# Ledger of designs, part 8: VHH binders against q9fdx1

Target 1, 300 residues: q9fdx1
Amino acid sequence: MEEDGSDWGGLAPEILINIISRLTIQELWTGPMFVQKSWLTVCRDPYLWSIFDLEPWFDSYPESTHLWSPEFEQKVDLMLRSVVDWSEGGLTKIRVRHCSDHALSYAADRCPNLQVLAIRSSPNVTDASMTKIAFRCRSLKELDISYCHEISHDTLVMIGRNCPNLRILKRNLMDWSSRHIGSVPTEYLDACPQDGDTEADAIGKHMINLEHLEIQFSRLSVKGLASICEGCPKLEYLDLFGCVHLSSRDITSNVSRLKWLKEVKKPDVYVPRSGDVAQTERYGHWRLYDERFDIQAMRI
Below, E stands for the ipSAE of ESMFold2; O stands for the ipSAE of OpenDDE; V2 stands for 0.75 times the mean of E and O plus 0.25 times the DockQ between their complexes.

## First folded at step 1 (VHH)

Design C8f (framework vhh_6fv0_2; at its last look DockQ between E and O 0.18; V2 from the best seeds 0.00; counts 0 for: pae E 15.9 > 2, unsure alone 64.0 < 65, placed apart)
Fold by OpenDDE, look of step 2:
Structure C8f (fold): chain B 300 residues (1-300), chain A 126 residues (1-126)
Amino acid sequence: as target 1 above (300 residues)
Amino acid sequence: QVQLQESGGGLVQPGGSLRLSCAASGFTFSDYYMYWVRQAPEKGLEWVSTISSGGSSTYYKDSVKGRFTVSRDNAKNTLYLQMNSLKPEDAAQYYCAKDLGTEEYNQLWGSAFDIRGQGTQVTVSS
């Protein structure tokens, strides 16, 4: 008598919570939630939703144009909204990609204790929702708004003014080197913010407690860098990868002001020559593979 | 237009095996998690299995674990379900479904799968 697979449907809610709490978000959303209504009910327990982190899933998911589709965005928005509801205000960390103002505004209104917000690659997150985040999520410690082209320096100012506990800011821009051609919409690539110095000034003037800053592929100049280094004395980590307008000398001279600096990533960008097989790496993180490449030559 | 077409169902004896297929078109198949669901007479739609976009992760209903195997061929835009050691309780209309990303997962069984195939009938009888 082959033992009929254990019907987990009869488990006490407390036991189910313990089991479910051990599952990844991916596992939870792709299996257990579909088992039966009772399982879904348990999955909605606020205890499970202090953190919403989809990064592991995104890391395992192949880069695709689908991720930039309205349908996918809607999916993420729906998930985020659901989690916000389930968390009953207890949500402290959100790590997602490809969400929009709809979900983010919803979260802003309902997550006063939010400490971590990562919304990488969210083309339709704008100043509208991010301003709300700035005013309503004042406990924010970590913010990743990399590859969000509709967020302006004004929002950075608002965040700086209203989130005094901000320690980590990631504001990476996409590599302009067309390596993302085919995976990322061209229109989005073209919308990349170009005013690096203005953003840098915002950071330097209003984010005094930053310890970790990433501004990959920013077009900031030495003036912008100086503003950051002067305004953010507590910086321990600074990522300037892809910042082609900065010379080595510029970097050395300015970062020397940072007493706590442990690591600085320098502008090392590989620009493929015509005919080179475009190796797609995630979000423009490239290494110099060509010995002939001179970053100084890229300086405009 | 998204299309899903299930096949491979039939009549089998208890303990028998079937292999279901689902041909997908109208979307980038390799970008989506896929599901098998089934509906028995006078019962609601129930989840059977999930497979990740790349096929590296698979999930199963407890009652089918060890007996059913989900797989996919992204090059052929085809989803598979190998069903072994079939039981009478496995008899149902089987559907493949695309991940739709609904807000309310409890609604998936009633209304969320707007893109289901016609299904394929699995009958298990002595």
Scores: ipSAE 0.005, ipTM 0.228, lowest interface PAE 10.1, mean pLDDT 81
Fold by ESMFold2-Fast, scan of step 1:
Parts: C-alpha cells; structure tokens; sequence
Structure C8f (fold): chain B 300 residues (1-300), chain A 126 residues (1-126)
C-alpha cells in the first residue's frame, strides 16, 4: 500500500469548493491547483474570493532578497489580478506584500466594496494607484501602507476625503538606524519619507473618524502630534514607537484632549549601536516592546 | 498546444550531480519567465528556481542556493537545471513551468505556474 493523499480530481465541484475553502492561500497556489484541472474550475467560484490574504504565506516564507525582485512582484501582481477577476467585484479584504501600481489599479476599478487594504513593503505602489483606491473604494475601513515609501501625503488627503469610514491606519516606517546589507535594497531604505508633519496634518484634517493609528518611526514634531490629536478625537489606540522628535511632555500635553484613548505606545528612543543584536536585524526593535500607556493615569 | 517535456532525472548518490532539461513548444519561449518546481512523495509542490525571459536574472529556493543553477537556451527552446551536491531531501518529481503573462491568467485557469509535462524523477540514495 502506498501512503499518499487522496485524488481530488474525481470529486463533485461542490465538494471541491468546500475542501478548497479550508486550505490556506499557500496550499491553494502551490498544491492542489497544479495537480488537477478540476481544482482550477472550482477556484473560479466568486464565493472563495471575498478575502485575499497572503499574510500567513509571507509569515512562513523566509526573508530574502528574492522578495524584492521584479520577478516576485510580477507573481504577486498576477495572483492579485486573477483573484480580482474571480471575485466578480466581491473582494472586501486584500492583504498582500510586494505588489505594484499595476495590480492595485486593476483592483481599484473592479472592487468597489473593498473594506480592508494592506500592502506592506510595496516599493512600487505610488500615489497613482492609491488615489484611484481612494476614489473608487469608498467603503474602506482599514488601510495598512507600512513600509511603502513611494506613497506620499497626497494619498492620505485623498483617502481621508473619500473614505469616511476609515477607522484604522497603519503608516509605519522602517528604523533607518538599523540599516544592514540584507533582504531590503538600499535604494528602498534611502527613499524613506523624512517629513512627518505634512503627513500628520493630512491625517488630522481629513481622517476625523480614526480609532487606531500607527505611525512608528515618523519624524513628526509636536506640531504634527497636535494636528492629529485635534483632528482625530475618536482615537483609542496611538502607536508613536520610534518617533524620536517627541518628548513624554509633548505626548502627555497633546493626548490629554483624546477622551476615548485607551493606549499609547511612546517613542522609547532606543537607537541600536554596533554590536547590538537589534542593529543586525531589521525588526529587532519589536522585541523591545515593554511599554503601554494608560490614558486613565493622565487624568490625575 | 503548449507542451513542456522534462528529462534528465535518475538515481544518484548523495553529493552527486544531475542536469535536467525541459523542451518547450507551442509558445514563444523567449517571452516567458520559466520555473523549476518539485514535488516529493506526500508533499505539495514547492518552487525551486526562476529564470527571466532573457536569462539575465535567476532566483533560487534558499535550500538549493549555491548548489543548483538554472539556465536557458532561447534558440533551442530549452530550459536547464544543473543540480550539484545533491542531498536526500532533493529527491522529488521535477517539473518545468511556464509563467503566466498578464493576459494568459484568464486562459490558464488561475494557476501561478503552467505545468504541462509528466516531470522527471530524481532519486537520491546512498
């Protein structure tokens, strides 16, 4: 007796849909789809494609220079475009990395009910596709554009004006003090936005219903923080880790006006030095998570 | 009428070498990125290597980097995989696959790779 898996090709399409819906995206793309033609027919069912989430795949894939290649970007773009078509306009959530303007523009035109968009570490996404997302995907509730250095404050203005239901924004930047020759190209590191206050002003003026904001390693000043705290009165969570231009006094003074604030992460101005383990690892600062701030304590 | 035919597999001892070939027909070979993927018994398909349409860019799975070399001859419509320092974990059925062009994803039923051939078996035994 051979110890092997079942042959899926003989099953009814309804059974295949039920089985496929239990598989991860990684298993769907690298497993059954290549073995049997019948799997491909089932994968065209729009019911499978209300959500396209590759984060579990990226979490399991080792960090390497390969992820920053044009070849890998083309693969992500192709997958996203395929799923957009199969969804027949039904996509509500997209979480991918290393996509480009090409696939994102395609999604913007065809997925008007998009509520969640996460495109972390996508160096070739610019304001061109993001303004299109803003205009076409007005139901957007969550946006994660962390480590997307070609996106500017113009995207934040347009998203804020056109997406009134936005509740969660993640605009985290990399800790440039932890530079090393590794998986992240130096051209990408050099493109990191330097102007925090222009982006903070856009958030404060246009994203009035925001409840969760992450702007790690932003170079915003107290002026930018004031704009956010004045403009986003519904904030419940604020992550300012690595914001080196903010003092505890600046934070205390400004967040006191946020009546719903439950938690704030302070800048905690740790800068890795030569010989530190954190300095050799791009995300080493995450292991230093020690501080949470209770807004209740500020009322006394 | 896309056809891909793999060859060059066989039985080899650990530390040995094999050269796989993939003969392509039915499409403009020089326009497409090509891949080598493999499947071991009781495991899913895993990506091994990528080569750009002109052959100037190559990428490898971390576990084979430095041991495997992908190349192509666009004049002969043939893809190659040179495998050195073979390990027992490399034993698998090896397939070549054509990349999907942006217009082709609608035709090729949404697979990330276009696998057409029966593959070529690589066995590594001491």
Amino acid sequence: as target 1 above (300 residues)
Amino acid sequence: QVQLQESGGGLVQPGGSLRLSCAASGFTFSDYYMYWVRQAPEKGLEWVSTISSGGSSTYYKDSVKGRFTVSRDNAKNTLYLQMNSLKPEDAAQYYCAKDLGTEEYNQLWGSAFDIRGQGTQVTVSS
Scores: ipSAE 0.006, ipTM 0.150, lowest interface PAE 12.5, mean pLDDT 75
Fold by ESMFold2, look of step 2:
Structure C8f (fold): chain B 300 residues (1-300), chain A 126 residues (1-126)
Amino acid sequence: as target 1 above (300 residues)
Amino acid sequence: QVQLQESGGGLVQPGGSLRLSCAASGFTFSDYYMYWVRQAPEKGLEWVSTISSGGSSTYYKDSVKGRFTVSRDNAKNTLYLQMNSLKPEDAAQYYCAKDLGTEEYNQLWGSAFDIRGQGTQVTVSS
C-alpha cells in the first residue's frame, strides 16, 4: 500500500516495531493496523507493547469535556486491555489518563513486571484495582495517581507495604495549569480528597525508599509533613506547591534533616485581589477547592 | 445475531456525491465504535473512517479527509457516510464494521473488523 506514506506491510518486522513504538495507540487502533496481515502480526509483537504510553498524545490533545465521557473511558480501557494481551506479560510501563478499575484489574492479573503506572485524571479508578496492583505488581518503581479523587489513603498503605522499590510518587490533587480549567466536570472537582494528613502518614510510614514526592494542593498540616520527612529519609525532591496549611517555617524545620534533598517546591499560591475578575474566573476550580478546605477557619 | 446492512451506493460522475447508510441490529449499537472500510478489485480491505460510540469523535483516512463525513443516529441504529467530491480512486465495495473486543480480536486471522454485510458498490466514471 503506497498511498500517502501509509505502506507499512513491506517493512521488516524490526523496522516496523521501531516505527510503531513511536506512534500513539489511538492512531494504531483507528488507522492502518488492519490494512495488511503482516502489519497486524507486527502490531501484536510483545516487544511493541512493553511500554504503553499515551501521555504525549494527551499533552498535545485539545481540552474537551469528551475526555471525561464514559465513551472515551471505554476506549482507553479497551486499548489498555488489548495491549496487555499483546504484551503477553511483558508490559513494564503504563501511562494513560481516563481509564477505569476494569482495565487496571485486568492489567494487574497479567503484568507482574510492571515498573511504572501513571493514570492521571482517572475518576473511575478506586482502591479496588489499586489494591490488586499493589499485591500483583511488586516491582513498581513509579506511581502517578494525580487527580484520581476516588483513590484513598488505603491505596498508599497497600502500595507502600507491597512495593518496596517505589522511588517516585505523584499524588497531586489539583492541576494548576490552564489546560484543565475549562474542561473539568464540577462533580469531579467536588470529590477532591481533604484528608491530607492521613495520606501523608501512609507515605511516611510505608515508603522508606521514596526519592521523589509530589503532593501539590494537599491539605496536610505540619504533622503530616513531619511524618513524611521522618519516614522518607532518601527524598531528593519534594513538591508542596499549593499546600496552603504549611508555613515556610514548618517546611524549613522539617526538611532540614533530609540529607539528600536537592529541591523543595514551597506552597506559594497567589490569591486574587478584589476586582481581579479575569484571574478569579481562570482559577475558579482552585477557589472551590480552597473554600471546601475552609482555610480561614483553620487559622483560628 | 449481529446484522449489518449497507445501502446507498451507485454510479456517480467525478466530483459527485453519495450518502451511504448502514442499518445495524442484533447488538447494542450505541456501545460500539463503528467503521467504514472498502475493497477495490485485487486489493485487501482498506480502512476509511471511524466514529466513536456516541458520535463525538470521528477519524478519517488522509485521502478522504475533508471530502467524507461519518455520522451515526443511535436512536435509529444507523451509521452514515456522506461522500462528496468523489474521485475514481474511491470506487470500491463499501462495508460497515463493528469494533471487536480483545477476545474476538485474537480470533480473527488477518482482520480486526467485524464485517457481516454484503456491502454497497460505489462506482465513479466519466
Scores: ipSAE 0.000, ipTM 0.131, lowest interface PAE 15.9, mean pLDDT 74
ESMFold2 (binder alone), look of step 2: mean pLDDT 78; pTM 0.782

Design C8h (framework vhh_8h63_2)
Fold by ESMFold2-Fast, scan of step 1:
Structure C8h (fold): chain B 300 residues (1-300), chain A 125 residues (1-125)
Amino acid sequence: as target 1 above (300 residues)
Amino acid sequence: ELQLVESGGGLVQAGGSLTVSCAASGFTFDDYAMGWSRQAPGKERELVAGIYSGGSTYYADTVKGRFTISRDNAKNTLYLQMNSLKPEDTAMYYCAKDLGTEEYNQLWGSAFDIWGQGTQVTVSG
C-alpha cells in the first residue's frame, strides 16, 4: 500500500529522472523512494537502465563471507531481475557479482542487445544460463566470468561460435594457495577448473577477434598457449599471471607471432609468501571487526 | 530472529584457564566470520579474536599465544579458550557476527554491530 509520501512525488518526471540518475544503485535499493508511486514510475523508465554496474559498489565494500551467502545471491538476483524489467530490453551492460542462473537466464531472454557481461564470483552460474547468453546476446563484446567455477569450456565454445564481436575475455581462476583466504568459502575454491588446455583450445578456435585476454592462474600448457596465439591474431593484451605451467621462454616464443600485442603479464610476477597472504587476510578481518566494535562501544 | 548468546564466564585465578562459548541462531552460521570482543569498566571495547568462515584466525597482540578461537559449525557455536589468564583480562566478553551487506547498506557504508548480552570473566590475583 502507498504510505504517506514525501513531496518529491510532485516533481516533473524529467526532474526525477535527472535526480535518480545521480543516485548510486545502493541508494536506489535501500532508499524509501521505492514506496512513492511517482518514484516507482521513474525507476521503471527504460532510459535509466542501459547500464547496470555494481563494480564501484563492490570496490568500496569490504570483502565479507556474507557476499557468498544464499541471502546475498537472492538480493543480487532480485536487483538484476528488476533492472531487466525496468530496462524493457534496453540493457547493454551488466556488471554484477554473486548472481545465479535464475537471474542471468531471465536477462538472456529479455536483453538481446547486451554488449558487456561481468559476473565475477558467481558460483551458481552454470553453462545452462551461459548457453542462453550465447544464443540470445549475439552482440556481446566483453565477457568477465572470473571466479565462476561452475562454468566450463562448453560456455567458451558457445560464446565463441555465437558472439563474433567478442573483444574482451576475462577468465581468471583462483590458484590453490588462495583456498585458505577466509572471505571465500573453501567449497567454491575447491570447484576451481583444472583443465586449462581445453579452455585455451576453445578460445583459440572460436574467438578470432579477441583483443584482450585474462586467464590468471590457468593450468594451460605451452600447447594451450600456442592455440590462443594461433587463433587470436588481434590480441593486444594477454594476462598469464599465475599460470604455473608456462615458462618465460614458452611465452616469449609463442607471443612473437602476435603483431598487435602491446602487453603480456607473465606467471613469474612476484607471488607473496603464504605468511604475507595470511597477514593480509588477518589485517582485513581486524579492520572490519575493529570498526564495528567501535560503533557498538559508542552505542550508535 | 538473529541471536547470539554467550556463556561460560566466571571467576578464575591468575594463571588459570576458562572457555567461553556463543550459541548463534537466526542466520547461516557457516557463512559468517565470527569474533570475540571484550570491554572492561571505563574502557573502550577491544576486538581480541576473530575466525573467518575458511578457518583462518586473528588475535590481538594482548592475547596472542594465550587465547584460541574456534568454531563448531554443526552446533552453530563459537568458542574462546583462554589460557594463562591475567587480571587485565577481566572484562565482559561479547560474541559478534561479521558485517553483512544488508547491514552495510542500511548504514550507508557504516559498520553495524550484532552483539549478545555478554559473559563476565573476572581474573583474581
Scores: ipSAE 0.000, ipTM 0.118, lowest interface PAE 20.3, mean pLDDT 73

Design D1n (framework vhh_7nfr_2)
Fold by ESMFold2-Fast, scan of step 1:
Structure D1n (fold): chain B 300 residues (1-300), chain A 123 residues (1-123)
Amino acid sequence: as target 1 above (300 residues)
Amino acid sequence: QVQLQESGGGLVQPGGSLRLSCAASGFTFSSYAMSWVRQAPGEGREWVSSISGSGGSTYYADSVKGRFTIARDNVKNTLYLLMDSLKSDDTAVYYCAKGRYYSSTWKGYFDYWGQGTQVTVSS
């Protein structure tokens, strides 16, 4: 497995997004390589590279098995590494999906002023690169590790200890739609982190300045919730959708100590009731965990 | 207890073909991605190929694309690697590797490995 290192690295995020929005997925893999060379000199100005955000790209294109391929991961890694180099240490925000430990370790070593890291749906990111992020990116304010099943509570401990400015954590475990339709194998579901209380304890003990927490589908018990509510008194937003081990009474009792709490999303509030289809609108990416990821539906 | 047992390795001349097999037990085989990883003498591990749990998606290293085919038989709990047009550079111990999750088709996420089977391509 090898790729040409020059392929995608020359485009600024704004330029890349603008070009991508006009192309089909197939055209993405062939067309932009000829444009990239002409933009390389312009895009090498470090001042242009404080933010690398691919979330608009992912929102614009349909989910497919190709996004979960080693080839796609290598392209994301290559883009991230290139942007890290051109930023000359100036990156403050990274929002990507399907990256790996290799590119993330590279970023950790070179981007000490990182404030926002979102790596949703990156199954090949482990505690190895995340502990480097914790150690080197101490200014981190926002972390989104949703749908990253190889990251454990050890990452939460290290981030909490080393990133005192962390205000936002998103640790959502699975898409609601795929859970309800039963398309996800039980073995995959069982492989999702099952140590809800251990992760909750890490959050409560080490992330005292949290203002926003999402832990959808966590298996935490009332003990874990108590740890979070005791340890994170500044919480303003708490999303517990899909936390099936928590009752409304457990939640009400524990969140009463959070004097700044503005909103809590309870497990039962997000379960569709007769005539309440809008409850599912927020959680539309069932394809991320669907059997259809094993069918190569879209390829260049 | 998860067990992975490779077979089918041996000595072959350049341009020849081999079929490697991996017998799996101790887990629900069809629920996990499976991979082949090789290691040449004195070198690190190199990912060769991966296949999804259903067999619907297959992935190959650039060095083996068009020459190797990964397949699985979920009824027999067996993973295969069909190797064609073998080159001296393909000489290595080939390991069967189990993915940690259904979607783990990448070389970084294997929780169990077989004992390996030696493939030697005469130069």
Scores: ipSAE 0.000, ipTM 0.195, lowest interface PAE 12.3, mean pLDDT 74

Design D2h (framework vhh_8h63_2)
Fold by ESMFold2-Fast, scan of step 1:
Structure D2h (fold): chain B 300 residues (1-300), chain A 123 residues (1-123)
Amino acid sequence: as target 1 above (300 residues)
Amino acid sequence: ELQLVESGGGLVQAGGSLTVSCAASGRTFSSYAMGWSRQAPGKERELVAGIYSGGSTYYADTVKGRFTISRDNAKNTLYLQMNSLKPEDTAMYYCARSKLYGSWYTSKAFDIWGQGTQVTVSG
């Protein structure tokens, strides 16, 4: 009773990620996607692979943030590399999580027309592959490197210099549900990059056409905010949620010069003092931090 | 990319003090948690102290109250001030960049290591 009963070329990305997330590395290499000629033929239609977007699948599991492991990363890397090959250089949008420098470097070399790159929660992506993206993918218009703590301000400089069409940057440092606003342990914030003003200066100096900026939980000061507001006059959306060094007065004073600004999200968060015990339900990247980040070993 | 070079090791008498330092080259020092680990002959590598980018610290129970870890982000330098040294503190001391995820209790928490500096405590 085995019949295809499926339009393989019409499979939604969420179905493919569900299949791949359940396969071992061995099964991925020797399984249906790589063993069955008919499956490979359908999957290799380049017209199907201009966009590779797994974010709808991740968004369908808002409580599940425990997906990253070295094994899951390898599965995502293998899937991304396969899609790069199947696209024959035609990929224009990549939105994945938990990938590494290996797959991203592979995509950079082969997808020169990339316009959208989102690699949220990819702890093994560094400036090495991102520099390659900057030099090779000059048509980039949207970059989401949220929760990628191995990426530094050097990536922002290189992207800004080489990608003149960049309009959207998301550099959020912590994933915090609006349901749980008001309290974030200092240990989580301290684990995030501390180069707030250096990153803000890179953005202001090099990303002059930016229309949408998210820098949630950035450590930037009023000086960094001034650099962004002076350097990015086309900003329409600015998200400063969790930016604890900025007052409402600092924000209002600096954003008043942004003639096209439609929305600004203010810090609206309280960082508890050392000794505070939070029995609050964890959500989003917070639980992902809890799984990967041994809070008990890193206590203040 | 980050490179780490330790210095300041040497011979010291029990009860004495010594500061070891770690010079980092590269742009990413200030954004990472850093640590000091030690390894004595015939023993496993032990995490001694860690410091987050924001300044929060961790110390192993064996050294808590005696050792102080600090960082100077402007100089890209990590320090370990060792007081009230004991013969049991004799080891090769390694500077390391930690992952933002994982356990400080294992060497797997660190991905970039220096070559080490020898500390010998006589008694």
Scores: ipSAE 0.000, ipTM 0.149, lowest interface PAE 15.0, mean pLDDT 73

Design D3n (framework vhh_7nfr_2)
Fold by ESMFold2-Fast, scan of step 1:
Structure D3n (fold): chain B 300 residues (1-300), chain A 125 residues (1-125)
Amino acid sequence: as target 1 above (300 residues)
Amino acid sequence: QVQLQESGGGLVQPGGSLRLSCAASGFTFSSYAMSWVRQAPGEGREWVSSISGSGGSTYYADSVKGRFTIARDNVKNTLYLLMDSLKSDDTAVYYCAAKRGYSYGLWTPSHYDYWGQGTQVTVSS
């Protein structure tokens, strides 16, 4: 009988070291699994599980349609739940992609000291599990919910109200570079949330200690930007790339009140005939050009 | 205003074929991914198949892969499911469902925005 790779306890100790040291864990996905009592003992040592971070693996692995499959989601969910169990409540950082409400609800109930949660490109995570994260994981300092289109402004309200130490929020709505690779489903790109000002208001009203904010491709207006700048006086980094309703003048006038601001990423260089063109059409056509000529960063 | 109406269900012998249709109205059909979800008596909803808004991507549950084909006609606002080599385990009420979003999320039935009334498929000799 071949093992399906679902039992995390069967992994070799070198794989755990790779996770802990933030190296690639490619062996988890391609190598054979051998179950031995000594390896299970090492894998289930709670001292090894304060951090579960798959981002280095995703950064080294090219985006593919396989990552957007139900089979891959189930594998991520099983790994996360196993690590939650082995941590015995000691997890402080989780960085994964393509997980679901099931695994996040499990983690929320068992990891009250969670400080960092990154769940980029997790389309089956909704406000249901994120509400549990808000109520259970009150020590949260960093949240990355980029490319999670089923999460709404209600999550931002609940996180802001219940996680007073939140300092970093990444709520990017679209990965411009991935659009022409063909590995990300078109319907996912088309489902980009349209409610920019409601989300901006939630951030401004409830996330007063925020120091780092990324809201790439948000449809917020100058009113939403004003709400953020008034409500988050501690901001040091603001990424507004792709926010098509904001002009450089709107940005400069609103961010002038942010005394700690060190860097602003603006939407793009001004185009005199910029209109209400679809985000997909606008940025898709520019992929053939050197991005350095189209995108500018501001230091304030 | 939104309406999804299934048709084409019925009684069929094991090994037979059946074609289901779903007529959609009240929304921009091509902007929505479409799915077939089934429910057998006493069981929860089971995702069967999905198709992207453009029709360029299709996805199938392992239990139906190679036997079922999902298709859509965006001019007629109609979704289809072609079912070949039917088995007794395929007996269920088949629902047409619509979701703004990508096909990856569509195997989670609770995420659907719009549902049809369902059409009964019974596979029996």
Scores: ipSAE 0.000, ipTM 0.272, lowest interface PAE 11.3, mean pLDDT 75

Design D4h (framework vhh_8h63_2)
Fold by ESMFold2-Fast, scan of step 1:
Structure D4h (fold): chain B 300 residues (1-300), chain A 124 residues (1-124)
Amino acid sequence: as target 1 above (300 residues)
Amino acid sequence: ELQLVESGGGLVQAGGSLTVSCAASGRTFSSYAMGWSRQAPGKERELVAGIYSGGSTYYADTVKGRFTISRDNAKNTLYLQMNSLKPEDTAMYYCAKVGSWYRPLSTKNYFDYWGQGTQVTVSG
C-alpha cells in the first residue's frame, strides 16, 4: 500500500508540504495558518488526509539560527491539530519535529489507526502523551523519538506492551556523526539521558518483533546489549554509533545470536577526557545541536 | 511535576563560606542538567553555575574558583558551596532545571523554571 502519499499528486497535504518547504521561518509563522483555512474549504474529503509528513521540509531548510522555539513549537502543534481534525481519524503517518504533549495527546485520542510516528527533536514531549499513544494507537509499526530527552524507559515499556506490530525504533540521543566531528567532548555526552541499561532492558523485554533499532549515544553496557540481543531475535539493523561503553568484542559476541542481522553500526567515536579538550563558549553554544551545523566550524 | 526547594541562605561576613542546597522531587532528577542563578535587587538575573547529568560543570567568570556546584543523585539534591564571599555576591539564589530543549549550560536565560529562592546576604 501507499506509504508516502507521493502517488496522490495534487492532494492538499502534498501541496502544503511544497509550500512550507519554500517559506522562511518568518513567513511560516504568519502565512500557512491563514492559507490552511482556504484550503480546508476546497479539500473537505477526510480521505485526503492519511499522511502528515514535514520531514522533507525540515531536510530542505538549510539555514537556521534557532529552529526550536516556544513559538515554533506552538505553530507545529497548531498544524498537527488541524491535520488531525481534517483527517477525521484517518491519519496513519505523522512525521514532525518540535511538537509537544498537547498536540500528541490530541492526535492519540483521535487517530487510532496511526502506524508511523516520528517526533524527532521534541523536547516538550513526555511520558504523559506517549502513554496515550501506546494505549490508543495499537497499530504502531514505526516510532522515532530521537532527541526527545523528557521521554523515559516507561514509554518504551508501554509501547512494547501495547504495540505488538512495532518493527522500527529510533531512540538516538544526539544528532552527531563522524562526518560532523571526529571527537565529542564528554560534557555533551554527560548532558544526555544516562538510563542506557534500563531502556535496553525495556526494549529487550517488550519489543520482541523489532527489526530495526537505533540507539546512538546510549550509555548501555554489555548487559543492556545482551538484553536487546536476547529479546529481539528478528533484528536486521542495529545502530550503536556513539555507545562508548561497548567494545567491538562485546558487540561481536552478543550480535552473533542474531540470525537475521544484516548491519550493525559500531561505536566509532573518540571521547577525549574533559581535561584534554579546549572547551570554549562555542562548544557550549546551542548551534552544536542544530542539525544543519557547519561541520568545518566544529572540528576539534 | 518537578518541585524545587532551596535552603541554606542567610547572613554571612565577607570572606566567609556558605552552602546552599536544593531538594528536587521526581525519579528523573539524575537525567536533568541543573543550575544556580542569582538576582540582586535592580540587577539582571545571572547564571552562576551549572552541572550536567554526568557531572561536568560550568561556572560564570564572576564566581569561578570560589564556588563549587555538586549533585547527589541518590538524594535528589543539588548543592552550591560558596567560598571567599564578597558583598557583590548578595542576591536571591535560585535553583533551576535547565531547559525544555537540550542546550549547553552556558546558554544565558535558558532555565524554564525556578524554585522560590534562598536569600544570601554578605556584610562588609
Scores: ipSAE 0.000, ipTM 0.280, lowest interface PAE 11.8, mean pLDDT 72

Design E1b (framework vhh_7b2m_4)
Fold by ESMFold2-Fast, scan of step 1:
Structure E1b (fold): chain B 300 residues (1-300), chain A 129 residues (1-129)
Amino acid sequence: as target 1 above (300 residues)
Amino acid sequence: EVQLVESGGGLVQAGGSLRLSCAASGFTFSSYAVGWYRQAPGKQRVVVASITSGGSTKYSNSVKGRFTISRDNAKNTVYLQMNSLKPEDTAVYYCAKDTSTEYYDFGSGWYTESYFDYWGQGTQVTVSS
């Protein structure tokens, strides 16, 4: 044991991120770790694994079709399962992308103290593993299921009923008006959820302590917005970017009842040029823009 | 929800043929390996054939040359064409999503852990002599 006063738990993720930024997950396990036995021993210390966060790695890795491959999903699942084992049930935060029901079910069964779960862009996570998360990880405070098109309103009901401490929900969808978004499989874009109001009702009825909600590109109507605003009185942040069925009047009328609301991001809808792939990827120019609001937020 | 529904089983004479189908739903079918397993009465479930997302196939030695596995990603379906059937092929045939994952154990190196928790109900194949 060393008595140097360092936060060993905080240092381990920074070391892993630095290595991963230069290597694939496969190279991490088959290459340098075998040469550096001391690092390997430290990596397996359960104290180091209260947090597993790959978002900085994904932010640095170029978006490509490879990330949507079964081989990449298997590598993410492998790493998540390994970290779950090394943590000896001590994981409190997991932020990954492109994982599957298999690894997530494994984590649900073994990490009862999970407080933060982010699984952005995980096309093979369904209500099956999310139901296990709801029943087993009741201390959940933050959930990011953005771009997870196989997750339905049933997950929102189960999470809301079983995770009373949930304060942050991110359920952002891809721009459904764009059919040619870079490396994302076309079949996945076509599978984008259609049930805006059904999901809004689940949030409003079951997530009463919610403080932060992101539902970008949701197809909810004013009825769904009303359900959220009536059911979630503690909301401080609401992101409605790309919600094309909502007008500024609908938003202002419904959010006026939210006494703690600090910021609302408005829909700011656009019409891209037909057949222009570059414009669809960058959102081009906004069709609708209101000078009375910040470009990214409405303050009430 | 993940579902696998097998069909095409039945009673057939030795030397005959059957084609099994497995309809998949609730997951991105084209992204996963899928396989066929069989279980005879009083015996353990054994692998018959598997096909990767890319179309690469593997067969058990007992069926190689007689059985052919294929997939149709547009229909979310995997098939098992069974030719030259023998009485020993009598079993309940199961379709399974291959959730096998390479797991690293620092003491033993790489190993494969296979999970087939999305099993269908199975389809009975009976081969009479």
Scores: ipSAE 0.000, ipTM 0.097, lowest interface PAE 17.5, mean pLDDT 75

